# VH-VL binders against q8ixk2r445to577: the designs that were tried, part 12

Target 1, 133 residues: q8ixk2r445to577
Amino acid sequence: FFGMLQNKGLTDYCFDYNPPDENQIVGHQVILYLCHGMGQNQFFEYTSQKEIRYNTHQPEGCIAVEAGMDTLIMHLCEETAPENQKFILQEDGSLFHEQSKKCVQAARKESSDSFVPLLRDCTNSDHQKWFFK

## First folded at step 9 (VH-VL)

Design gb13
Fold by OpenDDE, fold request of step 13:
Structure gb13 (fold): chain C 133 residues (1-133), chain A 119 residues (1-119), chain B 112 residues (1-112)
Amino acid sequence: as target 1 above (133 residues)
Amino acid sequence: QVQLVQSGAEVKKPGASVKVSCKASGYTFTDYYMHWVRQAPGQGLEWMGYIKPNSGYTKYHQNFQDRVTMTRDTSISTAYMELSRLRSDDTAVYYCARSKHYGSGFDYWGQGTTVTVSS
Amino acid sequence: DIVMSQSPSSLSASVGDRVTITCKSSQSLLYSSNNKNYLAWYQQKPGKSPKLLIYWASTRESGVPDRFSGSGSGTDFTLTISSLQPEDFATYYCQQYFSYPTFGQGTKLEIK
């Protein structure tokens, strides 16, 4: 699967990544932004290796969860996907992070009008449902 | 074994376009990036851009973005690079080269296609 | 673009010599998470396509003789040929693939 990764509950919001430097794409947080389908910021791929790749860059970026964190951070993909980069996009639309055993939820950023994907306890909320468009 | 086989030499006039093909074999075409690199006579290697074959996503170097088009036909594991509005300084050997999604350099290269632009 | 500065541009040496080629990047090629340097070295002979020699700055590609070695980290890298063989006379290029790839200008290794 590839394209925009859109949230069901937070209507018209998609995974978005816009690194300040194209020559240094790692270390920043993936956010949610209105789905627009333009540029490179909202193009992702879910792979058979359970990666969510930011594949508009070479080498590709892979979304990771760092220890003790609930945010999604961009790392570089590796030959063998590390445990903190493994996600399962379930048939019901839930996006499950294997290592943390949490689900990715669309959430409002604290003290902000922005939205971000955060790891939360898995529920049946549409805010935890995702699909590629 | 992995092979990248490119189309034959081209002779073009200024203003024309050229389309070079690169047929891949021996591996899953869609799992790797295909890059294009050119080399003018006696000069170094110049990266032109890449295509991600599974999606068709392309990234071009700014020096070529208005003149180059990279495409692929996954059914025949073939990548294409078209360069338009050719100039004499486009005379070069053009290479396709494979890379992995995580890097590790360009491990396999085509044999190169000589493109000569002359009046 | 990440600029790769290679030195020297040309070098004359004899069979059996130890040869060193240097490459400097305009920014670090080291990824802290995996401690790898996204740097490759290539060999190109006249009329032939480049051949990958080294990747991750120091890992030899399959089939590459032991006399070839890569070292360095961050922004400074070196390709070393411990004992030059007749077949080693060629042009060598460094390349970064930390971002959109760029090459050094090349080092032509000629027979003295």
Scores: ipSAE 0.895, ipTM 0.947, lowest interface PAE 0.5, mean pLDDT 96
Fold by ESMFold2, fold request of step 13:
Structure gb13 (fold): chain C 133 residues (1-133), chain A 119 residues (1-119), chain B 112 residues (1-112)
Amino acid sequence: as target 1 above (133 residues)
Amino acid sequence: QVQLVQSGAEVKKPGASVKVSCKASGYTFTDYYMHWVRQAPGQGLEWMGYIKPNSGYTKYHQNFQDRVTMTRDTSISTAYMELSRLRSDDTAVYYCARSKHYGSGFDYWGQGTTVTVSS
Amino acid sequence: DIVMSQSPSSLSASVGDRVTITCKSSQSLLYSSNNKNYLAWYQQKPGKSPKLLIYWASTRESGVPDRFSGSGSGTDFTLTISSLQPEDFATYYCQQYFSYPTFGQGTKLEIK
């Protein structure tokens, strides 16, 4: 799967990544932004290695969750996907993080009108359902 | 055996265009990025850009962005680089070379294509 | 662009000599999460394509003789040829692949 990774419950919001320096794409948080399909910030790829790749850069970025954290952070992809970069996109649209055993949920940033994807206990909420467009 | 085989030498006039081909064999063409690198006589290596063959996505170095187009035909495992509005300082050997998505050195290079631009 | 600077630009040496070539980058090439330096070395003989010698700064490509070794981390890297052979007289390039590729200007290794 490739394209814009959209949330079902938070209508018209997509994964978005806008690194300030193209020579240092790692270490920033993935956000949610209104889906627009323009530019290169909202294009991701889900792979057979269970990666969510930011693939408009070489080397490609891969979304990770660091141990004990709930935030989705950009790392570099590797030859073999590290465990913290493995997600399962299930048929029902849930996006399961294998290492933490939690699901990706659209969440509001504290005291903000901004939204981010975060790990939460898995539920059947539409805010935990994702699809490519 | 991995091979990258490029098209033959070209002689062009200023203002013309050149299109160089790079035919891949011995590996899955869509698993690797294809880069183009040139080398002017007596000079070093200059990266021009890449194409991701499965999607066709391209990225060009700013020095070539106005004049270069990279394409591919996955049915024949072939990448192409076209440079337009040629000038004499475009005289160089043009190479294709491959890399992995996670970043790697260029483990295989084409044999090079000499492009000479003269009036 | 990440700037790569090689030193020296040219070098004259005899068969059997030990030779070092240095390469400096304008930013760190070390990715701390995997502890790898995104740095490669190439050999190029006249009229030929570059040949990959070393990747990850210190890993020898298959079929490359043991006399070639790479070292360094972060911004400073070295290629060493421990005992020069006649076939080693060539131009050597460093290259970063931490981002969009850039090359050092090259080091021409000539016979004395």
Scores: ipSAE 0.639, ipTM 0.882, lowest interface PAE 1.4, mean pLDDT 92
Fold by OpenDDE, look of step 9:
Structure gb13 (fold): chain C 133 residues (1-133), chain A 119 residues (1-119), chain B 112 residues (1-112)
Amino acid sequence: as target 1 above (133 residues)
Amino acid sequence: QVQLVQSGAEVKKPGASVKVSCKASGYTFTDYYMHWVRQAPGQGLEWMGYIKPNSGYTKYHQNFQDRVTMTRDTSISTAYMELSRLRSDDTAVYYCARSKHYGSGFDYWGQGTTVTVSS
Amino acid sequence: DIVMSQSPSSLSASVGDRVTITCKSSQSLLYSSNNKNYLAWYQQKPGKSPKLLIYWASTRESGVPDRFSGSGSGTDFTLTISSLQPEDFATYYCQQYFSYPTFGQGTKLEIK
């Protein structure tokens, strides 16, 4: 699966990553932005290794969750996907992070008009449902 | 067992286009990126861009953004690089080379295709 | 682009010599999460395609003789040939793949 990763509950919002430096793509937070499909910012791939790859860059980036965090941070992909980079995109659209045993939820950033994907306890909320478009 | 076999030498006039092919064998074509690198006579290596054969996504170096087109035919495990509006300084050996998605360098290269641009 | 600066541009040596080539990057090639340096070394002989020698700065590609070694971290890297053999006279390139690939300008190793 590849393309825009769009949220069901937060209508018309997609995973978005726009690093300030193309020569340093790691370490920044993945956000949600209106789906536009332009450029490389909103193109992701879910792989058989359970990675969510930012595959418009070389080497490819992979979304990771760092210890103690609930945000999605871009790391580099590795030959063997580390545990903190493994996600399960389930048939119902839920995006489950294996290590934390939490689900990715579209959420509003505090005191902001911006939105971000955050790890939360798994629910049946449409804000935790995702699909590739 | 892994092989990248490129098309033969080309001689072109300025303003023309050239399309070089690179046929891969001995591995799963769609699992690796295919890069194109050129080398002018007596000069170093210059990365031109890559194609991800699985999706067909391409990234070109800005120096070639408006003149290069990289494509692939997955049914025959072949990558193509077309360079248009050729100039004399495009005279070079053009290589295809594969890499893994996570890096680790270019482990296999084509034999190179000599492209000569002259009036 | 990440700029790779290679030195020397050329050098002459004799069979049996210890040879060192240096490569500097304009930014760090070290990824903190896996502690790997995204740096490769290639050998190219006249009329031939480049051959991968070293990747991850210090790991030898399969089939590469032990006399070739890579070292360094961050922005400073070295390729060392411990005892030069006749077949080692060639041009060597460093390459970073921390981002979109760039190569050093090359080092031509000639027989003295």
Scores: ipSAE 0.867, ipTM 0.939, lowest interface PAE 0.6, mean pLDDT 96

Design gb14
Fold by ESMFold2, look of step 9:
Structure gb14 (fold): chain C 133 residues (1-133), chain A 119 residues (1-119), chain B 112 residues (1-112)
Amino acid sequence: as target 1 above (133 residues)
Amino acid sequence: QVQLVQSGAEVKKPGASVKVSCKASGYTFTDYYMHWVRQAPGQGLEWMGYIKPNSGYTKYHQNFQDRVTMTRDTSISTAYMELSRLRSDDTAVYYCARSKHYGSGFDYWGQGTTVTVSS
Amino acid sequence: DIVMSQSPSSLSASVGDRVTITCKSSQSLLYSSNNKNYLAWYQQKPGKSPKLLIYWASTRESGVPDRFSGSGSGTDFTLTISSLQPEDFATYYCQQYYSFPTFGQGTKLEIK
């Protein structure tokens, strides 16, 4: 799948990545932003290797969660997907992180007006349901 | 086994456009980025941009942003580079070359297409 | 752009000589998570397309003679030809692929 990865519960919000330096795309957090499909910050690819690729950059970025953390951050993709970069987009729309056995949930970032995807225990919440548009 | 075969030499006048083709064989065309690199006579290699053949997404170097268009036809495994408003200093050999999505050296290059721009 | 600077711009050497070409990048090409340097070396003979010699800074491409080796990490990289052969007359380029690719200006190797 290729497109905008949209949240069902947080209506009209999509995965978004806007690295501050195009020559250093790694290490920043993926956010949620109003879906617009412009400027290429919201186009991701879900691959047969279970990666979520940020592919408007070369080398491509792959979303990862580092051990013990709950934030989705950008890594560089590798020939074989590392375990912390593997997500299963399930038929019910849940986005399951294999290594941590947790689901991606739309959440409000701390003391701010912004939203981010975070790992949480899997539930049936629509805030844990995602689809490509 | 892998081959990148480019279209033939071109002679153009200033102000014209040129479109160079690069036909890929021996691999899955949509699994690799296609880059375009040029080399003026006696000069080094100058990266112009790339296309991701699966999506058609392009990124151009700033020096070419307003004059270059890169496209592809996945049904015939062919990439194209068109350079418009040609100047005499666009005289060069133009190469296509491939890379992996995760970053790699350019392991296969086309044979090059000589474009000569003269009045 | 990540700037790649090669040294020397040209050199002349005899068959059997050890040749060293250096390449310096304006930022580190080492990705700490996989411990790889995103650096390649190419050979280009007159009238021909560039040929990949080395990738990941030190990994020899298939079919490349053992006399070619790459070393270095971070911002400083070296291509070494351990015993120069007559067929090694060419221009050599380093190239980074940590981001949108850029090339060094080239090193022209002439056989005396």
Scores: ipSAE 0.636, ipTM 0.879, lowest interface PAE 1.5, mean pLDDT 92
Fold by ESMFold2, fold request of step 13:
Structure gb14 (fold): chain C 133 residues (1-133), chain A 119 residues (1-119), chain B 112 residues (1-112)
Amino acid sequence: as target 1 above (133 residues)
Amino acid sequence: QVQLVQSGAEVKKPGASVKVSCKASGYTFTDYYMHWVRQAPGQGLEWMGYIKPNSGYTKYHQNFQDRVTMTRDTSISTAYMELSRLRSDDTAVYYCARSKHYGSGFDYWGQGTTVTVSS
Amino acid sequence: DIVMSQSPSSLSASVGDRVTITCKSSQSLLYSSNNKNYLAWYQQKPGKSPKLLIYWASTRESGVPDRFSGSGSGTDFTLTISSLQPEDFATYYCQQYYSFPTFGQGTKLEIK
C-alpha cells in the first residue's frame, strides 16, 4: 500500500518528510503536514516487511524509532528490516510499533504550532488512526 | 540465470528520438530497480536515472530531466529509456543495470545499446 | 551530486605486479547504523559492460578472484590487485550508492 498516509483525528494531515540535503536523508524527524497531493514529500509505502518506506529516494528511507525514543526518524532501508523499523497497520487503522509496543499518534510538537507523529501508549483515539489515500 | 538483454544499435539524426529496451529474465522484475547509464566513446560512466518497475516511479539526473523518459511493461519484464531532441554528443553506449531498493552495487548490466547521432 | 574522484587516471604495469587504485568521495559513504560503506568497484573490459567486483567497499562479488580486494572507509577507498594477470587489462570505476549513484572518472589499467 502506498500514497499519502493520513491521520483520522488531525484531519487533512499527512506524513511528510523533507530532508534539507538529498544526499543525506537519514537522521531527521518525520512530520505531519497538510495533505497536498503534490511533490515527493508525502509519498510513503507500507510493505509486506512491515516497513514504512520513503519512496522518493534511492536507497529508500525507512521510518524507525530508536531505542528509548518516541520520535519517528528516517533511516536507510536494509535487506532485512531491523526490528525498530517494523510497524503493524491494524485493521482498525492503528499503527503499532512492534519493538516498543506503542502506537503512532498525531501530536502537537511541544511549544510549537507544528505537528508530528509520536509513539504513545495505544488507545482508541482517532489521533492514533491512519489510512492511505 | 539473470539476464538483461537490450535492443539493437540505432543510428539517428540530430533532433530525433531513440527508445532503448531492456528485457529482464531470471529474476522477479519488480523486486529490483532499473537504472540507465551511458558511456560516450572513450569516456566514463554517466548515470541517467532509474525507474521502480512496481510503481513506475522515476527519478532523472538533472542533465537529462527535460529529454529523458523511462518506462516499463511489467507483463513482459521490460524497461525502456527514451531520449529526445538528440544531439551529436548523445552518441554513446546506453546500458541498463539493476539494484536493490536498500542500496546495492549494480550486479547485472545489459550488453549495451550503441546510439550514434550523425548529421 | 556526491563527487567521486579516482587516481590515477591511467597506469601501466606488468603481469605479477601489485596494483592499487584509489577513490575519494566528497562526503562520507559510511552509514553508522549498519557500519557499511555504500561503495562499489567495477571492472570494464574493452567492448564489454561493466562487471561488479566489490560492494560494501570490501566484499567481493561471487566469482571474483581473490586477488581483487577493496579497503577503506568514510571518504577514502582503495582497490588492490595483488598479482596482476593478463585478463585484468581493463578500466576500473568506483561508484557510490549512498544516494543517487555517481561514478569515479575511471582508471585505465594497461598491461605491458
Scores: ipSAE 0.646, ipTM 0.884, lowest interface PAE 1.7, mean pLDDT 92
Fold by ESMFold2, fold request of step 13:
Structure gb14 (fold): chain C 133 residues (1-133), chain A 119 residues (1-119), chain B 112 residues (1-112)
Amino acid sequence: as target 1 above (133 residues)
Amino acid sequence: QVQLVQSGAEVKKPGASVKVSCKASGYTFTDYYMHWVRQAPGQGLEWMGYIKPNSGYTKYHQNFQDRVTMTRDTSISTAYMELSRLRSDDTAVYYCARSKHYGSGFDYWGQGTTVTVSS
Amino acid sequence: DIVMSQSPSSLSASVGDRVTITCKSSQSLLYSSNNKNYLAWYQQKPGKSPKLLIYWASTRESGVPDRFSGSGSGTDFTLTISSLQPEDFATYYCQQYYSFPTFGQGTKLEIK
């Protein structure tokens, strides 16, 4: 799958990544932003290795969740996907993080009107449902 | 049997455009980035940009941003680089070269295409 | 741009000599999470395309003779040819791939 990764419950919001330094794309948080499909920030690829790749940069970035954390952080992709970079996009649209056994949910950033994807206990909420457009 | 085969030498006048092709074989064309690198006579290597063949996404070095277009045709595993508004200092050998999505050196290069710009 | 500074620009040596070429980057090429340096070395002979010798700073590409070795980490890197052969007279380039590629200016290795 390739394109904008959109939330079902938080309509018109997509995964977005805009690192401040193009020579150092790692270590920043993935956010949710209004879907627009312009520029390089909203194009992701879901692969047979269960990666979510930020593929408008070379080397490509891969979304990871570090142990004990709930935030989605950009790492560099590797030849073989590390365990913390493996997600399952289920038929019902849930996005399951294998290592933590949690689901990606659209959430309001604390003390803000902005939104981010976070790991939460899996539910049937539409805020945990995702699709490529 | 990875191979990158480029189109033949070109002689152009200032102000013209040139389009160089790079045909890939021996691997899955859409699995690798294609880069373009040029080398002026007696000079070093200068990276121009890349294309991701599966999506068509391109990134150009600032020095070429307003004059270069990189495209591909996945049905014939071929990448293209077009440089417009040619000037004499665009005289160079132009190479295509591939890299892996996770970052790598360029393990395979085309044979090079000599472009000469003269009045 | 990540600037790659290569030295020397030119070097004369005899068959059998040990040769070193250095390369310095304007920022670290080490990705701490995988402990790899995103640095390659190439050999180029006149009229030919560059040939990959070393990647990850120290890993020899398949088919490259073991007299070629790479070392260094972070910002400082070295290519060593332990016993120079007649076919080794060429121009050598370092290249970073931590971001969009940039190359050193080259080192021309000539027979003395």
Scores: ipSAE 0.681, ipTM 0.888, lowest interface PAE 1.3, mean pLDDT 93
Fold by OpenDDE, fold request of step 13:
Structure gb14 (fold): chain C 133 residues (1-133), chain A 119 residues (1-119), chain B 112 residues (1-112)
Amino acid sequence: as target 1 above (133 residues)
Amino acid sequence: QVQLVQSGAEVKKPGASVKVSCKASGYTFTDYYMHWVRQAPGQGLEWMGYIKPNSGYTKYHQNFQDRVTMTRDTSISTAYMELSRLRSDDTAVYYCARSKHYGSGFDYWGQGTTVTVSS
Amino acid sequence: DIVMSQSPSSLSASVGDRVTITCKSSQSLLYSSNNKNYLAWYQQKPGKSPKLLIYWASTRESGVPDRFSGSGSGTDFTLTISSLQPEDFATYYCQQYYSFPTFGQGTKLEIK
């Protein structure tokens, strides 16, 4: 699967990553932004290694969850996907993080009008449903 | 076994274009990036760009941005690299090479395609 | 682009010798989050395509003899052949894949 990763509950919002430098793309948080289908900030790929890969910049990034965190942070991809970079996009649309056993949920950023994907206990909420478009 | 088999040698005149093919086998073509690297006679290796076969997304080095086009046909596990407006300094051996990620080593290479540009 | 500088450009050695090739990058290739160096070494023989020897600076590719080893971190890296064999005479290249892939200029290892 590849393209825009769109949330079902938070209508018209997609995974978005806009690093300050195309050649230094790691260490920043993945956010949600209106799906626009333009540029390269919303293009992701779900790989056979269960990675969510950001491959429009270099070095190529893979979404990771750092220890003790509930945010999605861009890391460099590795030859073998580390445990903190493994996600399962399930048939029901849920995006499950294997290591934390949490689901990715579209949420409002605290003290902001922005939205971000956060790890939360898995529910049947449409805010935890995702699909590639 | 993994194999990358490239098309045969090409002789072109300046201003012409060349299209090199790279047929992959022995692995899932769409799971790996395909890079193109060239090597002028007696010179080092120069990365030209990559294509992600699954999506067709490409990234080119700036030096080739306006002259190179990388494509793929997933039905036959084949990658293509076309270089236009050829110059004499484009004379080189052109390689396709796979990597698991964009940012990883190139673990398998094609045998190379010699492209000679001369008047 | 990250510039990779190899030393020496050429080297003459004999079978059984210990050979060391150095590669320096213009920027650090170490990613602090995983503590990995995005550096590879390749071997290329005349008329042949490059062959991956080492990746992550120090991990040997499958099938590569134990006499080949990679070391270093950050900006300084080394490829070592502990005991040179006849089949090891070739040109060696370092490569960074931290950013747009770039290669060192190569080190030609010739028989003395």
Scores: ipSAE 0.015, ipTM 0.649, lowest interface PAE 7.9, mean pLDDT 92
Fold by OpenDDE, fold request of step 13:
Order: structure tokens, then sequence, then C-alpha cells
Structure gb14 (fold): chain C 133 residues (1-133), chain A 119 residues (1-119), chain B 112 residues (1-112)
């Protein structure tokens, strides 16, 4: 699986990552933005190690969830995927974070008209359904 | 165990093309980058480029980008490197090698494919 | 491209000797975010493919004997063989993968 990771409920929104510094890509939050298929900010790969890789830059980044947080943060990929970087993209489209036992949901960012993926209790909401396009 | 097995030796004329294959086994082919590195007789190692087997995305060294094409067939876990408009100085052993990331050491190598270009 | 310069190009040594090979990069290979040096060492024997020995400048690849060690940071790196064994006579290469991969010109280690 690779390409844009699009939300079903929040129509035409995709995972998006645009680091302020192209040479230091880690430490910032993954957001949702209109799917445009241009550039490298919306290209992700899903691996058999359950990583969601942001590998359009060097070094490669992998989406992680830090302890006590509900946001998705870009970390560096590692030789062995750490537990906080493991996601299961299930057949029903749900994106499950193994360590937190929560699902990734498209949500509105507080005090903003922007959107972000957040960890929430798993439901059958289309806002928790994702697919690669 | 991880293995990369390359196709056999090639002898080509100048101006011709050569296509070398690299069959991977013992790991998830699409999870690792496949690099191509060549080594002229008695010389060092020269990186040519890589392919991301999952997406098919490629990055070539500028010295080869107009002559090299890297492809893959995920159904048989095989990577290919085609070099066109061959010259005598393309005579070398060509290796495939994997890395987990773009910026990683090459932990497994093919046995090499000797390509000889002579008139 | 980042230029990798090895020293020496060749050396002769005896079994049991301590040998050191140096590699210098034209720019720093240290990445600030993870504090790792994007530097590897390889061993190549005649007619064989290169074998990864060290990555991240100082981490031994699985199965590599303890007598092999890597050190250094930034632009200066060293590969050390604490006690040379007969099977260690080969050509060694450093490699950076901070940017587009480039290799040193190699160091041929011959038996004295």
Amino acid sequence: as target 1 above (133 residues)
Amino acid sequence: QVQLVQSGAEVKKPGASVKVSCKASGYTFTDYYMHWVRQAPGQGLEWMGYIKPNSGYTKYHQNFQDRVTMTRDTSISTAYMELSRLRSDDTAVYYCARSKHYGSGFDYWGQGTTVTVSS
Amino acid sequence: DIVMSQSPSSLSASVGDRVTITCKSSQSLLYSSNNKNYLAWYQQKPGKSPKLLIYWASTRESGVPDRFSGSGSGTDFTLTISSLQPEDFATYYCQQYYSFPTFGQGTKLEIK
C-alpha cells in the first residue's frame, strides 16, 4: 500500500506532512489536507512491519504516537519498528494503533478550520476509515 | 535466510543495452530498497541508484539517469536494472544490494553480474 | 556528492597485528535529529560481493567478529581490527549514506 492516505468520512482529505525544514523532518504533527496528489507531502507507504513511512525525504520518517498523546507525530524510522509506530490498516478501512488500542480519526483541530488525524476510541464512523489512493 | 540472486554474465557491443535481474528471497521484497552498485575491474564501488519496490519509485545517480532504468516485478520479488547505450567503460561487475531505508547500510548483496562491453 | 577518502590505499600486516583504516568525508555525516553518523564499512574479498561490517559508524552487523570496531564522528572515521586473522585479508570500503551513497576508494589489506 502506498500513495495518498485518504479519509472516507472527511471527503477528499488526506494525510499531509510538510516539515518546516526539509533537512530536519521529524518532531511535527501530521495533519489532514485536501488531497491534491502533487508534491511529496501526501505520499506515504505502509509496510509489512506496520509502519506508515514518510519516505520522500532523507532520512525517512515514520508516523508515531508519543506517550500520553493523541496526535500523530513524525519520528525517524528505525531498523526495527518500535511499538509506538505500529499501525494496522484493517480490511474495513480502520487504522488501528496497536500500542494505544485506539483508532485514527479525522477530526477538526481546535480553534481552527484545519483538520488532523487523532487517536480516538474505535467506532464504525467513516471518519475512522482510511484508504490508499 | 535473505538471498539476492542475480542473472548471469553478459557480453555486449558498444551502443547495446543490458538488463540484469536480481531475485530476492527470505524477506518482504516491498519493504526494502533495492540499490544497484557497479565495480569496474580493479576499481571501487559506484552507486547507480535505487528502486522502492513497493511503489516502483526510482532515484538514479545523475551520471546514469539518462541511460539507466530500474524496475521490479513484485509478483516474483525481482528487481531489474537496464543500462543502455553501453560503452567500454561500462564494463564492470554490477551488484544489487538491499537496504531498509534510503539512508542505510547495504546489508545484503547479490553475487554480482559481470557485464563486458567490447567491440 | 560527498567525497569519501580512505587512508591508506593499501597496507601490509601480519596475523595478530592491530590495524586501523581511516575514512574522511568531505562534509559531516552526523545527523542532528538522531545523533547518528551515516557511515558504513564493508569487506570485500576477491571475486566476492561486499559484506557489511559496520553501520552507524560504530555498530557491528550481526555475525561480525568482535575484533572489528568502528569509531569516529562528523568527518573522521576509523575501522579497527584488533587482532588480524587470516580471513581478514581483503579490501575494505567506507560508505556514507547521509546523501546519495558514495564509497571510499578502498583499502587493500595484504599479508606481509
Scores: ipSAE 0.603, ipTM 0.898, lowest interface PAE 0.9, mean pLDDT 94

Design gb14
Fold by OpenDDE, fold request of step 13:
Structure gb14 (fold): chain C 133 residues (1-133), chain A 119 residues (1-119), chain B 112 residues (1-112)
Amino acid sequence: as target 1 above (133 residues)
Amino acid sequence: QVQLVQSGAEVKKPGASVKVSCKASGYTFTDYYMHWVRQAPGQGLEWMGYIKPNSGYTKYHQNFQDRVTMTRDTSISTAYMELSRLRSDDTAVYYCARSKHYGSGFDYWGQGTTVTVSS
Amino acid sequence: DIVMSQSPSSLSASVGDRVTITCKSSQSLLYSSNNKNYLAWYQQKPGKSPKLLIYWASTRESGVPDRFSGSGSGTDFTLTISSLQPEDFATYYCQQYYSFPTFGQGTKLEIK
């Protein structure tokens, strides 16, 4: 699967990553932004290694969850996907992070009008449903 | 055995286009990036861009953004690099080389294709 | 682009000599999460394609003689040939692949 990763509940919002420096793409938080499909900021790939790749950069970036965090941070992909980069995009649209045993939920950023994907306890909320478009 | 075999030498006039091919064998073509690197006579190596053979996604160096087109035919494991609006300073040996998506050195290279641009 | 600067640009040496080539990157090539340096070294002989010698800054490519070694981390890297052999006279390039690939300008190793 590849393309825009769009949230069902937070209508018209997609995974978005816009690194400030193309030569330093890691360490920043993945956010949600209106789906526009322009450029490379909203193009992701779900791989057989269960990665969510930001694959418009070389080396490719992979979304990771750092220890103790509930945010999605861009890391570099590796030959073998590390545990913190493994997600299961389930048939019901839920995006499950294997290591944390939590689901990715579209949420409002604290004290902000912005939205971000956050790890939360898994529910049947549409805000935890995702699909590639 | 992994091999990258490129097309033969080209002689072009300024303003013309050249299309170099790179046929891969001995590995899964779609599992590696295919890069193009050129080397002007007596000069260093210059990365031109890459193509992801699986998707066809390309990334070009800004110096070539408006003149280079990289394509591939997965059915024959062949990558192509076309450079248009050739000028004399495009005279170089052009190489294809593979790398992995997670970032790696270029472990296999084509033999190079000499492109000469002269009036 | 990440700029790679090699030193020296040219070097004359004799068979048996210890040779050191340095490469400096404009930014760190060390990825903190995996503690790897995204740096490679290549050898190129006249009329031939570059040959990968070292990757991850210090790992020898298969078939590369033990006399070749890579070291360094962050922004400063070194290729060392412990005892120069006749077949080692060539041009050497460093390359970063932390981002879109860039090469050093090369170091031509000539026979003294």
Scores: ipSAE 0.728, ipTM 0.909, lowest interface PAE 0.8, mean pLDDT 95

